# Ledger of designs, part 4: VH-VL binders against a9kqm9

Target 1, 255 residues: a9kqm9
Amino acid sequence: MRIIISPAKKMVENIEALPVCGEPSFIDQTNQLLTYLKSLSYEEAKEIWNCNDQLATMNFERIASMNLKTKLTPAILSYQGIQYQYMAPEVLEKDQLEYIQEHLYILSGFYGILKPLDGVTAYRLEMQAKVNLSDKKDLYEFWGSLLYNKLREETDFILNLASKEYSKCIERYVTEDVRLVTCVFGERKGEKVIEKGTYAKMARGEMVRYMAEHKISTMSEVKKFDRLDFSYDENLSNETKLVFLKGESNVRDRK
Below, E stands for the ipSAE of ESMFold2; O stands for the ipSAE of OpenDDE; V2 stands for 0.75 times the mean of E and O plus 0.25 times the DockQ between their complexes.

## First folded at step 1 (VH-VL)

Design e08 (framework fv_emapalumab)
Fold by ESMFold2-Fast, scan of step 1:
Structure e08 (fold): chain C 255 residues (1-255), chain A 123 residues (1-123), chain B 111 residues (1-111)
Amino acid sequence: as target 1 above (255 residues)
Amino acid sequence: EVQLLESGGGLVQPGGSLRLSCAASGFTFSSYAMSWVRQAPGKGLEWVSAISGSGGRTYYADSVKGRFTISRDNSKNTLYLQMNSLRAEDTAVYYCAKVRYTYGGKSYAFDIWGQGTLVTVSS
Amino acid sequence: NFMLTQPHSVSESPGKTVTISCTRSSGSIASNYVQWYQQRPGSSPTTVIYEDNQRPSGVPDRFSGSIDSSSNSASLTISGLKTEDEADYYCQSYDSSNHVVFGGGTKLTVL
């Protein structure tokens, strides 16, 4: 079993609480993207990042001086945000860290796919970024089936904790002999489950930590997730989609 | 290169039968739900039927339920629509369409459409 | 079990913005995803918006989708109108029985 999860837009560097243990699998492709980004004017780069002048200036300067081999931070400690806050990788015990190093992959527009302890530099490049490389229309075409093939080498069971922007890099290549199971964290509205961004990100991070704490390897165990007031809903779930609803738990009635 | 190519359309008399085919290429056919959507001359789009990637689940519009049968042969990358007891109101261009996501299909977002094949039901 | 109602036609000048509505007759528009398709005469449909507000690769950011629960409607907005935007536009959703539902279509004329 492998778990895929989204990156974050905010990144920090020079965090040494955990060691860097490995190089990104597709560093050569990352070098191609870096060359492309370095070739852009400030205005072109700012358009790709779709951010204010302060953030655009910071990222433009980062790209200009970026060296993929220096000032490396473990990926899991570099990404910042509510998802990674709830995952709380910095407080994982040794065996829990070993669990996520074996099972967890972080998807990335810039690096493609990352192990938690792979060494990274801070960047800004979302998978849906409007890049225009000469022979590739977007990052989905750029990465193609590489990320799926990497996962398929290791497993026939993928648990998806990534957002649609990132998971579709994998989803489009899955054959029926591979089990891709998506976790949905939301609130029921008629037939549709609505995921509120903040709560979904919290739940995805918490699920990774929950899985590491319990050394989970089966779907039956994933269904037992009960943190952050989420509970599994069998009627809205199926073999490829596990729905966890906020506020539907009757746990309080059983003491 | 992702492609869907329909065939099997033609002129048929009311009460007759016709079988449409849709040849798929450029993607892992068995991983995606497929659908048939039709369009009468000068009219709008009307959904006809859908089938899951494995073929284990099928769905039909009320107007065709009991008369049309959707099926697929994943070994041949081909989708079929068997049309029986045809009526004048079944006259339309029939498109096959691919559902966007493998695991979900739940949104019924179509991302790839075929060229269409014309079925004319007339005496 | 429900119908999606669109205006039969809309028109606007090049460079302007147009909005096409899609109103659900019963049940909440927000309870199921809405897609939008573009069809030019003699051509098959192509997707311009999926899952309420997502844009496929290659569709310009002039196209956007939104949901308004107060009017029980989805909307397709096209800014900076170009002559090539002339087409029929269809909204689409689905019901609890997994039946796909299309709107009647809107003919967009760019004058």
Scores: ipSAE 0.000, ipTM 0.389, lowest interface PAE 20.0, mean pLDDT 87

Design e09 (framework fv_emapalumab)
Fold by ESMFold2-Fast, scan of step 1:
Parts: C-alpha cells; structure tokens; sequence
Structure e09 (fold): chain C 255 residues (1-255), chain A 124 residues (1-124), chain B 111 residues (1-111)
C-alpha cells in the first residue's frame, strides 16, 4: 500500500528537526520547471502564481535565486498548514517515521512526487497552474503518467488522502489491476456528503498519524479511523471510496 | 454477475391483490437497500417503495402508502412487494432495483442494477 | 415535495452536442445528488451519470453531467452524438424524507 497526500502553499526552510534522507525522484523535471519559471517576466510569473504583489515579489525573487541543491529541508517539515499541523511529524517515534517514509508520498506541482524526508527548497507552484512549457499547456500534461507509473511500480493499492486537484494526476491513469481508494471526510446533508476544507485537511493529516501509530496496511484497519469526531460509514462507502462522517460517532459504536 | 429476476406479475381485477418477488444474486444482498420502480405503458419511471438492507426501514410513495408492503427475506436473497387494493392506475412494469450504497435506514437515488421487470395489469 | 421537470423531447444530428435539462421546482438542486438513466425501447434503464457528474465504467466520456444553481437545474450533455444514443433519458434525485423523485423523461431523437 502507498498513501498520497496534498502539499501546502506555504513552505519554510532550514528546519533541522529531522534529517534530509533523499533527493526527489524527478529532480530533472523539476529543473526544467525551474528553468521555465526563471525565464518568465514578473507579470507572467504573477499570473501563474495567481497571487497579490507582495507574494508575487517574494516568489519572483525566490525563483531567481533558487538552487535545487542548497537550503534543503525535509519535505514533511517544509510544508506548513492545518494538514501538516495535525500530522505533527516532529512527534512521531522512530518506527512511525519509518512507516511514513515507506508508505507516504506527497504530491507536488514543482517536484511531482516526494517522500517525507526528501530534501526540498521552498516554492509556490500548485498542480492546477497554467504553465506554457514546451508543448505542455498545464502541469497535468507536463507530469503525464510519470507519477502514476512510479506508484504502480511499488504497489497495486493506493490510498488517496489528497485533494482532487492533486489526485487527478493519478486517477486519470489508473488501470483495472490497481486499486485507488479515496477517503472522504465530510458531514451529511440529506444524502450528500459535504467536505468542509478545513475539517478535511485536519482529518487527512490525522489519518496519516493514525496509520503510522497503528502500522496500518489493510483497508479494514483504515476503516477503524475514529479521530476528530469522524467515523466510518459502511453504507455510504464502497470498494473505492471510504466515507467518514463528522458528528456520527454513534455509528462506529453500534452493534 | 449481479442478477435481479422479478416474478409474480399478471392480470388481476381492481380491488385484488398480487405479490411480486425479486430473486437477487451476485452480491451480499443484506448489505444493500432495494427498491421497486414502476413504469406504466408509454409513461415515465415512478418510484414505488424502498427497504433498507436489514429490513428495519421501509419507504413508500404517497400513491401506494397503506396499500403496498415491501419486505425482504435475506436468508433467501429475495425482495417482495405485496400489493393490495389494486387500481387500474397501478398497471405498469415493476422493476426491482439495487441501490449502489445500501444505507441501512437511509437510501440513495442511485440504482446500479435493474431487473428485467414484471408486468402487472389491473383490469376487468 | 418537489418535481423535476425535463423537456419532453430533444433532437439533433449525428456528431453534434445535445443538452437535456432537469429543473427542480422547490429547494436547491444542489441539496441532493442527481442521477441520469438511459432507457432504450423494450429495455430496462441503465445508469449513464451518477452523483451529479460521475460516469459508470463503460460509459463513454461523451456523456457528462453538471449542476447550475442559478437556474436550479441539472444537465446531461452528450457530445459527438451517435445514433445509438437515441433513447429516453431520466433525471432522478431524492428529498429530505428519502423519497426518490424522477423527472418526466426526455425522448432523444438522432436524425
């Protein structure tokens, strides 16, 4: 089994609480993207980042001076936000850290796919960014099947804890012999399940921690997740979609 | 692999009774809600009734409430519809339909498999 | 509690795109999932779209579903229209009491 999760827009550098233990698998493709980004005018880059002048200026200067071999921070410590706060990788015990290093992949517009301890530099480039690089009109075309092929080489069971923006890189290439199972963390509204972004991000981070604490390798164990007032709902779920409902704690405890 | 086979349809007089059956195979029957959906000749689809996987919850369209009773026998993988006080407007092909997401006491509007249907004609 | 209204019929030439609407009379169309079923003469219905915009295995990507909250409607769009697409199409949702509601159906003619 492998687990995929989303990155975050905010990143920090020079965090030494955990060691860097690898280089991103597709560093050559990342170098192509860096060369492209360095070639853009300020206005072109700002359009790709889709942000205000303050953030655009910071990122424009960051890209201009970026070196993929220096200022490296372990990916899992560099990404900042509610998902990573709930995952809390700094408090994982040695065997739990080994678990996520073996099972967890972080998807990235800039790096493609990352192990938790791969060395990264801070960047801003979301997967949905509309780049115009070579004959590729966006990052989905740029990465193509590379990310899926890497996962397929290692497993036939992928647990998706990433947002749709990122999981699309994998979903579009899944074949019948590979099982892609998506976790949905939501609240019931009639028969619909509505995911509120903040709660979903919290739950995705917490699920990674939960899986590491329990050394989970099977779907039946994933279904036992009961943190943050979420509980698995058998009737809303199927073989490719595991639904966890917030505020339905009694469902977990029912006979 | 999933199969739904309806039976029990036929000609019945107004005010009469008829029981439909749906034999299910190829899936864990007790895990899924089941529905009956009907279609009058040349008309559209009309939902009639639904039952939860355990049989503990039942639902009825207003047009059949008090006259029809849905039930299931999970040991036999069979769904039933007992139709009483039949009217001419109950004339239709009756389809057995499997819910994708079996919600115990809570059913969806998504049917992933349908039976072939059984014709019920209410006429003198 | 509510009705789903579809046009009685639509027609278009092969290779063109058709859109079939399904309008909810009260309450938001986005409150509950919408499904679309295809029924050819003499056959049982089959699912072409579920949960607003999802396609079952075997349904070509020419079929797509969408929700428009401003018009309170769901739409089924069929591009690259083929003669075998000729059928009756039904939208379907459900209310807060878990009652299934079908639209009246739309006859698609490909000529």
Amino acid sequence: as target 1 above (255 residues)
Amino acid sequence: EVQLLESGGGLVQPGGSLRLSCAASGFTFSSYAMSWVRQAPGKGLEWVSAISGSGGRTYYADSVKGRFTISRDNSKNTLYLQMNSLRAEDTAVYYCAKDLRGYSGYKTGYFDYWGQGTLVTVSS
Amino acid sequence: NFMLTQPHSVSESPGKTVTISCTRSSGSIASNYVQWYQQRPGSSPTTVIYEDNQRPSGVPDRFSGSIDSSSNSASLTISGLKTEDEADYYCQSYDSSNHVVFGGGTKLTVL
Scores: ipSAE 0.000, ipTM 0.364, lowest interface PAE 22.0, mean pLDDT 86

Design e10 (framework fv_emapalumab)
Fold by ESMFold2-Fast, scan of step 1:
Structure e10 (fold): chain C 255 residues (1-255), chain A 122 residues (1-122), chain B 111 residues (1-111)
Amino acid sequence: as target 1 above (255 residues)
Amino acid sequence: EVQLLESGGGLVQPGGSLRLSCAASGFTFSKYAMSWVRQAPGKGLEWVSAISGSGGRTYYADSVKGRFTISRDNSKNTLYLQMNSLRAEDTAVYYCAKYPRSGSYYRAFDIWGQGTLVTVSS
Amino acid sequence: NFMLTQPHSVSESPGKTVTISCTRSSGSIASNYVQWYQQRPGSSPTTVIYEDNQRPSGVPDRFSGSIDSSSNSASLTISGLKTEDEADYYCQSYDSSNHVVFGGGTKLTVL
């Protein structure tokens, strides 16, 4: 089994709490994207980043001087945000770190796909970005089936803890012989399940930590997740979707 | 750091009442579910009751349902067990126990108190 | 609702390995986590294994837990037995209503 998760927009550099253990698998494609980004005017780059002038100016200067071999930080320590806060990778024990290094992949618009300890430089490039590189209109076309093919070579069971923006670069290519199972972390609102972004990000990070702590490798084990007031709901789940409801312990309490 | 300390045990007559307390320290009490577990002299462990972190959900073993009430005061970091209509078979050491995770619903214990002895006898 | 059945007692010599079983009477043992507690005479229980096979900090790797779906049982294995391991051991799980279920306990005698 492999687990996929989203990156984050905010990144830091020069964190040495964990070692860098390897280079991103698609560094050549990343270099093509870097060359492209360096060729853009300020206005073109700002449109790609879809941010205010302060952030655009900072990123424009960063790209101009960026070198993929300097200021390397382990990917899992570089991404910042509530998902990574709940995952808390910096305090994982050695065997738990080995578990995530073997099972976890971080999706990235710039790097494609990353192991937790791959060395990265801070960047800004969301998967939904509209690029114009080699007649590819966006990053989904740029990466194509490349990321899915890498995962497929290693496993026939992919647990999706990524947001839709990132998971669809994998979903598009899934075939009958591969099991892609998505975890939904939501609240019951009448007949519907509503997934609140902040709680979902917290739960995704916590699930990664939970899986590392328990060396989880099967779907039946994933269903036992019970942190952050979430519990598995059999009736709302199916073979490709595991629904965890916040605030419910069993069917009898669901009045 | 994380500590649980039970109190309120003692000798009580059949049909009487007793309230046990468990003082918690070293963790954010309101975020964790708590449980009471008892052990009769020379016998095994028997679960009695559980309560969610907020106090909104409670669970009881069939042997005590209707007689015992679990509650908590999160402002005082204290868990309670109100025991009514006591019987000789309720004689046991009563332990409070903490569930290991914020938001956990009654899955595992990670910390146990020292226990308080309740004797129901004439 | 289900019962967890343990042998009443097991005994083994120092340095040897012992395994204590915990069998679920109905429903799959794998449906919910299994914990293992150690209780020495006059003491409170302490966790030696949580959530099927995890060790708390400070518990030596001589203690291990496993689940066997074919026998519908959980097992606690203690290798390199020491006299200090002599204690009562309890397995524990949960039913679908979140009611805690304990096994009857196993008295381990070393020597």
Scores: ipSAE 0.000, ipTM 0.384, lowest interface PAE 20.3, mean pLDDT 86

Design e11 (framework fv_emapalumab)
Fold by ESMFold2-Fast, scan of step 1:
Structure e11 (fold): chain C 255 residues (1-255), chain A 123 residues (1-123), chain B 111 residues (1-111)
Amino acid sequence: as target 1 above (255 residues)
Amino acid sequence: EVQLLESGGGLVQPGGSLRLSCAASGFTFSSYAMSWVRQAPGKGLEWVSAISGSGGRTYYADSVKGRFTISRDNSKNTLYLQMNSLRAEDTAVYYCAKGSKWLRYYYYGMDVWGQGTLVTVSS
Amino acid sequence: NFMLTQPHSVSESPGKTVTISCTRSSGSIASNYVQWYQQRPGSSPTTVIYEDNQRPSGVPDRFSGSIDSSSNSASLTISGLKTEDEADYYCQSYDSSNHVVFGGGTKLTVL
């Protein structure tokens, strides 16, 4: 089994609490993207980053001086946000860190796919970015089936904890011999199940930590996730979708 | 002290099979990728195969793909290379090599090498 | 898929400086890290440089590595050359398919 998760827009550098223990698998493709980004005018780059002038200026200067081999931070410590806050990689024990290094992949518009301890530099480039490189109109075309093929070579069971923006680069290539199972963290609102972004991000990070703590390798074990007031719902789940509902513990319903 | 001890080399006829073993000690075996690298008499180094620390990922040079199988037994701290359908071109000293960094890929370098075991494929 | 090309042999006198090149046939040499190995007659290889320019513990500072993007090559430089440096030297990198690529090797003769 392999687990896929989303990156974050905010990144920090020079965090050395954990060692850099690898290089991104598709560093050659990343170098092509870096060359492309360095060739852009400020106006063109700002359109791609889709951010205000302060952030665009900062990133433009960052790209201009970027070296993919220097000032590296482990990917899992560089990405910032609520998903990574709940994952809390800094407090994982050695065997838990070994678990996520073997099972977890972080998807990235710039790096493609990353192991937790792969060395990265801070960047801004979301998977949905509108690039125009070598007749490729966006990053989905740029990466093509490359990321899926890497995962397929390692496993026939992929647990999806990534957002739709990132999981799309894998989902579109899945064949019948590969089991892609998506976790949905939602709550019931009337007759529907609604996945709220903040709670979903918290739950995805917590699930990674939960899996590392329990050395999970099977679907039946994943279904036992009970953190953050979520509980598995068999009736709403199927072979490719595991639904966890917030605030609807089976224990509370037993009268 | 990190040590790698190889065994299993010898003379074999074309089309035959041979299994190499590499006994590791002095480090947490399961935390390091391992490689097999060969060197034909008087020739340079040629990478043959590699395996991740857990054994979940294996990689092969095109020249051996489909014929050789790399594996490891982390409970016994032992690396293996099963060689089938051997050809004269497979004649070489086979080195067992340890990946240089904890939880890092094998291709970032090999810091400890075994003494090598000679495999001769001839009729 | 690419090749790493090294000169077959280099020679120099004790105390002098020698440089061994490693040229990548396609794609940028700077895209992936380069390691350098020393192999003395009858011995297994040992690492003298890793990650382009880093020295392992115990390797003297006479050994240095560098990358030159303009010639698309990596270089191993040995200063203050000693007779003990006489060996075969191999550069090593890797491709996007996770294959390890070795250079052909350079025989260094000291005098």
Scores: ipSAE 0.000, ipTM 0.398, lowest interface PAE 19.2, mean pLDDT 88

Design s01 (framework fv_disitamab; at its last look DockQ between E and O 0.01; V2 from the best seeds 0.00; counts 0 for: pae E 14.4 > 2, off the site)
Fold by ESMFold2-Fast, scan of step 1:
Structure s01 (fold): chain C 255 residues (1-255), chain A 122 residues (1-122), chain B 105 residues (1-105)
Amino acid sequence: as target 1 above (255 residues)
Amino acid sequence: EVQLVQSGAEVKKPGATVKISCKVSGYTFTSYYIHWVQQAPGKGLEWMGRINPSGGSTYYNQKFKDKATITADKSTDTAYMELSSLRSEDTAVYFCARGRYYDSSGYYFDYWGQGTLVTVSS
Amino acid sequence: DIQMTQSPSSVSASVGDRVTITCKASQGISSWVAWYQQKPGKAPKLLIYAASSLQSGVPSRFSGSGSGTDFTLTISSLQPEDFATYYCQQANSLTFGGGTKVEIK
């Protein structure tokens, strides 16, 4: 099994709590993207980043001076945000860290796909960014099937804890001999399930830590996730979608 | 109504250890880093280190890595900084501060504790 | 590891004056600069972040500018409550400038 998760827009550098262990698999493609980004005018880069002038100025200057081999931080410690806070990779025991290093992949618009301890520089480039690089109209075309092919070589079971923006780069290429299973973390509201962004990000991070703590490798074990008041719902789930509902355990308890 | 409230002033002898607390309220403790800053008498500000209260990961200024130990207790929404083997040169006001991260390598300290004076004297 | 050189170390000014404080980084730091105000016996207060963004609740007479290595904090019309020490901070390695004391003439 391999687990895929989203990166975060916020990144830090110079965190040394865990060592850098490895180089991103597609560093050559990353270097092509860096060369492209360095060739852009400020206005063109700002349009790609889709952000205000303050953030655009910071990232424009960052790209101009970026060196992919210096100021490296382990990917899992560099990405910041509520998903990574709940994952809490820095407090994992040695065997749990080994678990995520073997099973977890972080998707990235800039690096493609990362192991937790791969060394990265801070960047801003979301997968849905509107790049235009030599016949490639966006990052989905740029990466093509590369990321899926890497995962396919290692497993026939992929657990998706990534957002749709990132999972699309895998989902588009899945064949029937590979099992891609997506976890949905939502709340019931009438006849529909509503996935609130903050709670979903919390649950995705918590699921990674839960899996590392229990050394999970099977679908049956994933279905036992019960943290953050989520519980598996058999009726809303199927072979490729596991639905966890928030608050349902409290509704069912009437003693 | 964000507040960081630090423990009171301490007077210690050389060689002693001191532990300063920083209790937060008005926000989710695990959502922001807590940083520690030293200010020696009549001097400027010097960053010491930080902690992610969610997982407990720390990062230190090399100058302080053998002097300071930063920890956090999620059950009490409190960060701590412990100074070991105190010397007279450690006499200073120590501040905790909330790190606001603005989508880059940039930490900006939007809320500060009131400071804790540590005096090391014989 | 980035040195922040702040100038002047002190300035004497009168209410209504325009005060300018400068900060130079030893290497390029984009716009990753904050400015803080510290009054005697008190904690620092964030005024400006990301070189030019005014923190909520801070009077509009405070402004920041600059990018790369050269940064400036300006107080357009000094008020009695503005007599304090001001610090720049680079936001990457978290180094502070030496401070500028703004004192009454």
Scores: ipSAE 0.000, ipTM 0.391, lowest interface PAE 18.6, mean pLDDT 86
Fold by ESMFold2, look of step 2:
Structure s01 (fold): chain C 255 residues (1-255), chain A 122 residues (1-122), chain B 105 residues (1-105)
Amino acid sequence: as target 1 above (255 residues)
Amino acid sequence: EVQLVQSGAEVKKPGATVKISCKVSGYTFTSYYIHWVQQAPGKGLEWMGRINPSGGSTYYNQKFKDKATITADKSTDTAYMELSSLRSEDTAVYFCARGRYYDSSGYYFDYWGQGTLVTVSS
Amino acid sequence: DIQMTQSPSSVSASVGDRVTITCKASQGISSWVAWYQQKPGKAPKLLIYAASSLQSGVPSRFSGSGSGTDFTLTISSLQPEDFATYYCQQANSLTFGGGTKVEIK
């Protein structure tokens, strides 16, 4: 089994609570993207980042001084979104860290795919950014099947905890001999399941923590997830989708 | 109609090398891993390793990592296993098999080659 | 690594007999076990997966049961074509049991 998760937009640098234990698998592609970004004028870069001048200036200066080999932070500590808060990687015990290093991958528009303890530097590049690098009009074209091929070399079973924006890089290329199973975390509203982004990110982070704490390796064990008032719903689930619903006592689950 | 067809029996002297082929048909070769399994005379089944034909990635049982080399040729839909530095204890039938996941039920071998007997004798 | 201990090593039986073969995992594996049949000179054939689910085309006289550490394969009424060796397999790894040879009389 391998688990895929999304990155976060917010990143920090020089966190030393965990060691850097590797180099990103596609560092050569990352170098190509960095060279491309450095070749842009300020206005071109601002357009790609789709942000105001304050953020564009900060990121333009960041790119100008970026070194992919120094001042590195373990990827799992560098991302700072709600998903990572609920995962709380800095407080995982040694055997739990060993688990995520073996099973967890972080998807990234800039790095492609990362192991938790790969050394990274902070960047801004959403997977949906419109890059123009050798006839590639976006990052989905740039990465192609590379990320899926990497995963397939290591596993026949992928547990998808990533958002659609990022999981598309994998889903487009899934072959029939590989199980890709998506976890859906939602609330029942009539006959529908409504997935609210904030709760989904909390649950995805908590699922990673749950799996590391119990060293989960099977789908049956994943189905036992019951954190944050979620429970597995067999009737809404199938062979490629595991649906977890918040309990009826939660007023938001009702309407 | 899924088929895995292996090359014929081989007789080798100690120290020699043998290369066994496993040609698949009836499905997309690059969509499934191909595994190799040893069965020594009068003994049970022992998994040796596997290849992902899509990228050529291999993974070996540590017992066999210095003995076996697994490869794949996408142009002929054929997987291969080469056994080096043969010794008498390498005398066995060698099977190729297709692996797949059955939902939440685990990973199994649903189709097998007919087996290739390799005999190592002086 | 999870070890699979299969017993007995052989069974002598007649056509029509009920045959039961056991497989014990060194630690809990839920229901993630398979059973294979192998006739002399032939490749193994998948019979049972997930401890109790029949593979397509397998006769209903074959059944599997168990969970956790203890698993069984049962042939309810042995037929002439069922004289073979049977192997269990741990489905989360690729470890086989030692085999059980079902022999006539």
Scores: ipSAE 0.006, ipTM 0.432, lowest interface PAE 14.4, mean pLDDT 86
Fold by OpenDDE, look of step 2:
Structure s01 (fold): chain C 255 residues (1-255), chain A 122 residues (1-122), chain B 105 residues (1-105)
Amino acid sequence: as target 1 above (255 residues)
Amino acid sequence: EVQLVQSGAEVKKPGATVKISCKVSGYTFTSYYIHWVQQAPGKGLEWMGRINPSGGSTYYNQKFKDKATITADKSTDTAYMELSSLRSEDTAVYFCARGRYYDSSGYYFDYWGQGTLVTVSS
Amino acid sequence: DIQMTQSPSSVSASVGDRVTITCKASQGISSWVAWYQQKPGKAPKLLIYAASSLQSGVPSRFSGSGSGTDFTLTISSLQPEDFATYYCQQANSLTFGGGTKVEIK
């Protein structure tokens, strides 16, 4: 089993909290992207980042001096956001860290795909960003099937906890020999399931933590996830989608 | 010696299209961006766009996005700029220039073509 | 968008005079400013880059200074060949100043 999750927009440098244990698998492609970014004017880069002037300036300066080999932070400690807060990687025990190091991958616009303890520098580059590099018009084209192939080499089962923006990089290339299962965290609105971004991010992080805590290896175990008032709904789920509903505990007990 | 040599002056009618060339020599063509700059008669310099000869990626000033098309031919070390739907306002000298990337980012133009006058008149 | 306001638009000077041209950015732009000289019918020529770095082959009477929003090109002693139009340029936004014509008094 491999688990895929989205990165966070905000990144911090923390070179002392946990050791870096590896190099990103596609560091050469990342270097290519870095070189490309370094070649851009401020206005060009700002357009790619689609952010305010303050962030653009900060990132522009950061890119100018960026070295992918120095001042590295473990990926899971670098990303800051709700998902990562609930994952709480900084308080994971050794065996839990080992679990996520083995099973968890972080998708990235800049690095492509990361293990939790891969060394990374802070960057800003969302997967949906428009780039013009190597005759590719965006990062989806740039990465192509490379990220999926990495996963395919390691597993026949991918648990997708990533946002659609990032999971697209994997979903479009899935082959018959690989089972991709997407977790959906939402609320029931009539016959529909509504995903609220904040709660979904919380749940995704918590799911990773849950899986690490219990060393989850099967889909049946994933279905037992019951944190944050979420519970598995079998009727709404299928072979490729696990639906967890918030606030349905009483309904679950009635089944 | 680094040189950028542009094609000769052009006289066109409104609505026409013109393509000017910029042949470079004295350095590796694919190693530097080629930029284009417009200078209307008696006016200042205005950046139009650029091309990375390596791969052909382009970026345009929004003002010229629909006006100019920049291309490059690696086999001949030549950059091109095509101006479409020419109007009298497009009458100007157009320069190609080599963009020197500075360590602190950004571009300075260390070598320029001699300029190409495009005159649009009825 | 970053604007580069260049002043004065024109200046009359004599040979031997000290000439100062200013370029003001609409926002802080560190030191990423270049200066160019353009003579009639010719392409611009790079004089200064990175606000204060003299381009190779450019006479030492030319100097650049400034940071933040205010940048200056100085010709310490104007020579006959220096009568031309000068432009500042912001390197990252690729914006040029409006130009300054240095004319003979």
Scores: ipSAE 0.000, ipTM 0.465, lowest interface PAE 14.4, mean pLDDT 92
ESMFold2 (binder alone), look of step 2: mean pLDDT 91; pTM 0.934

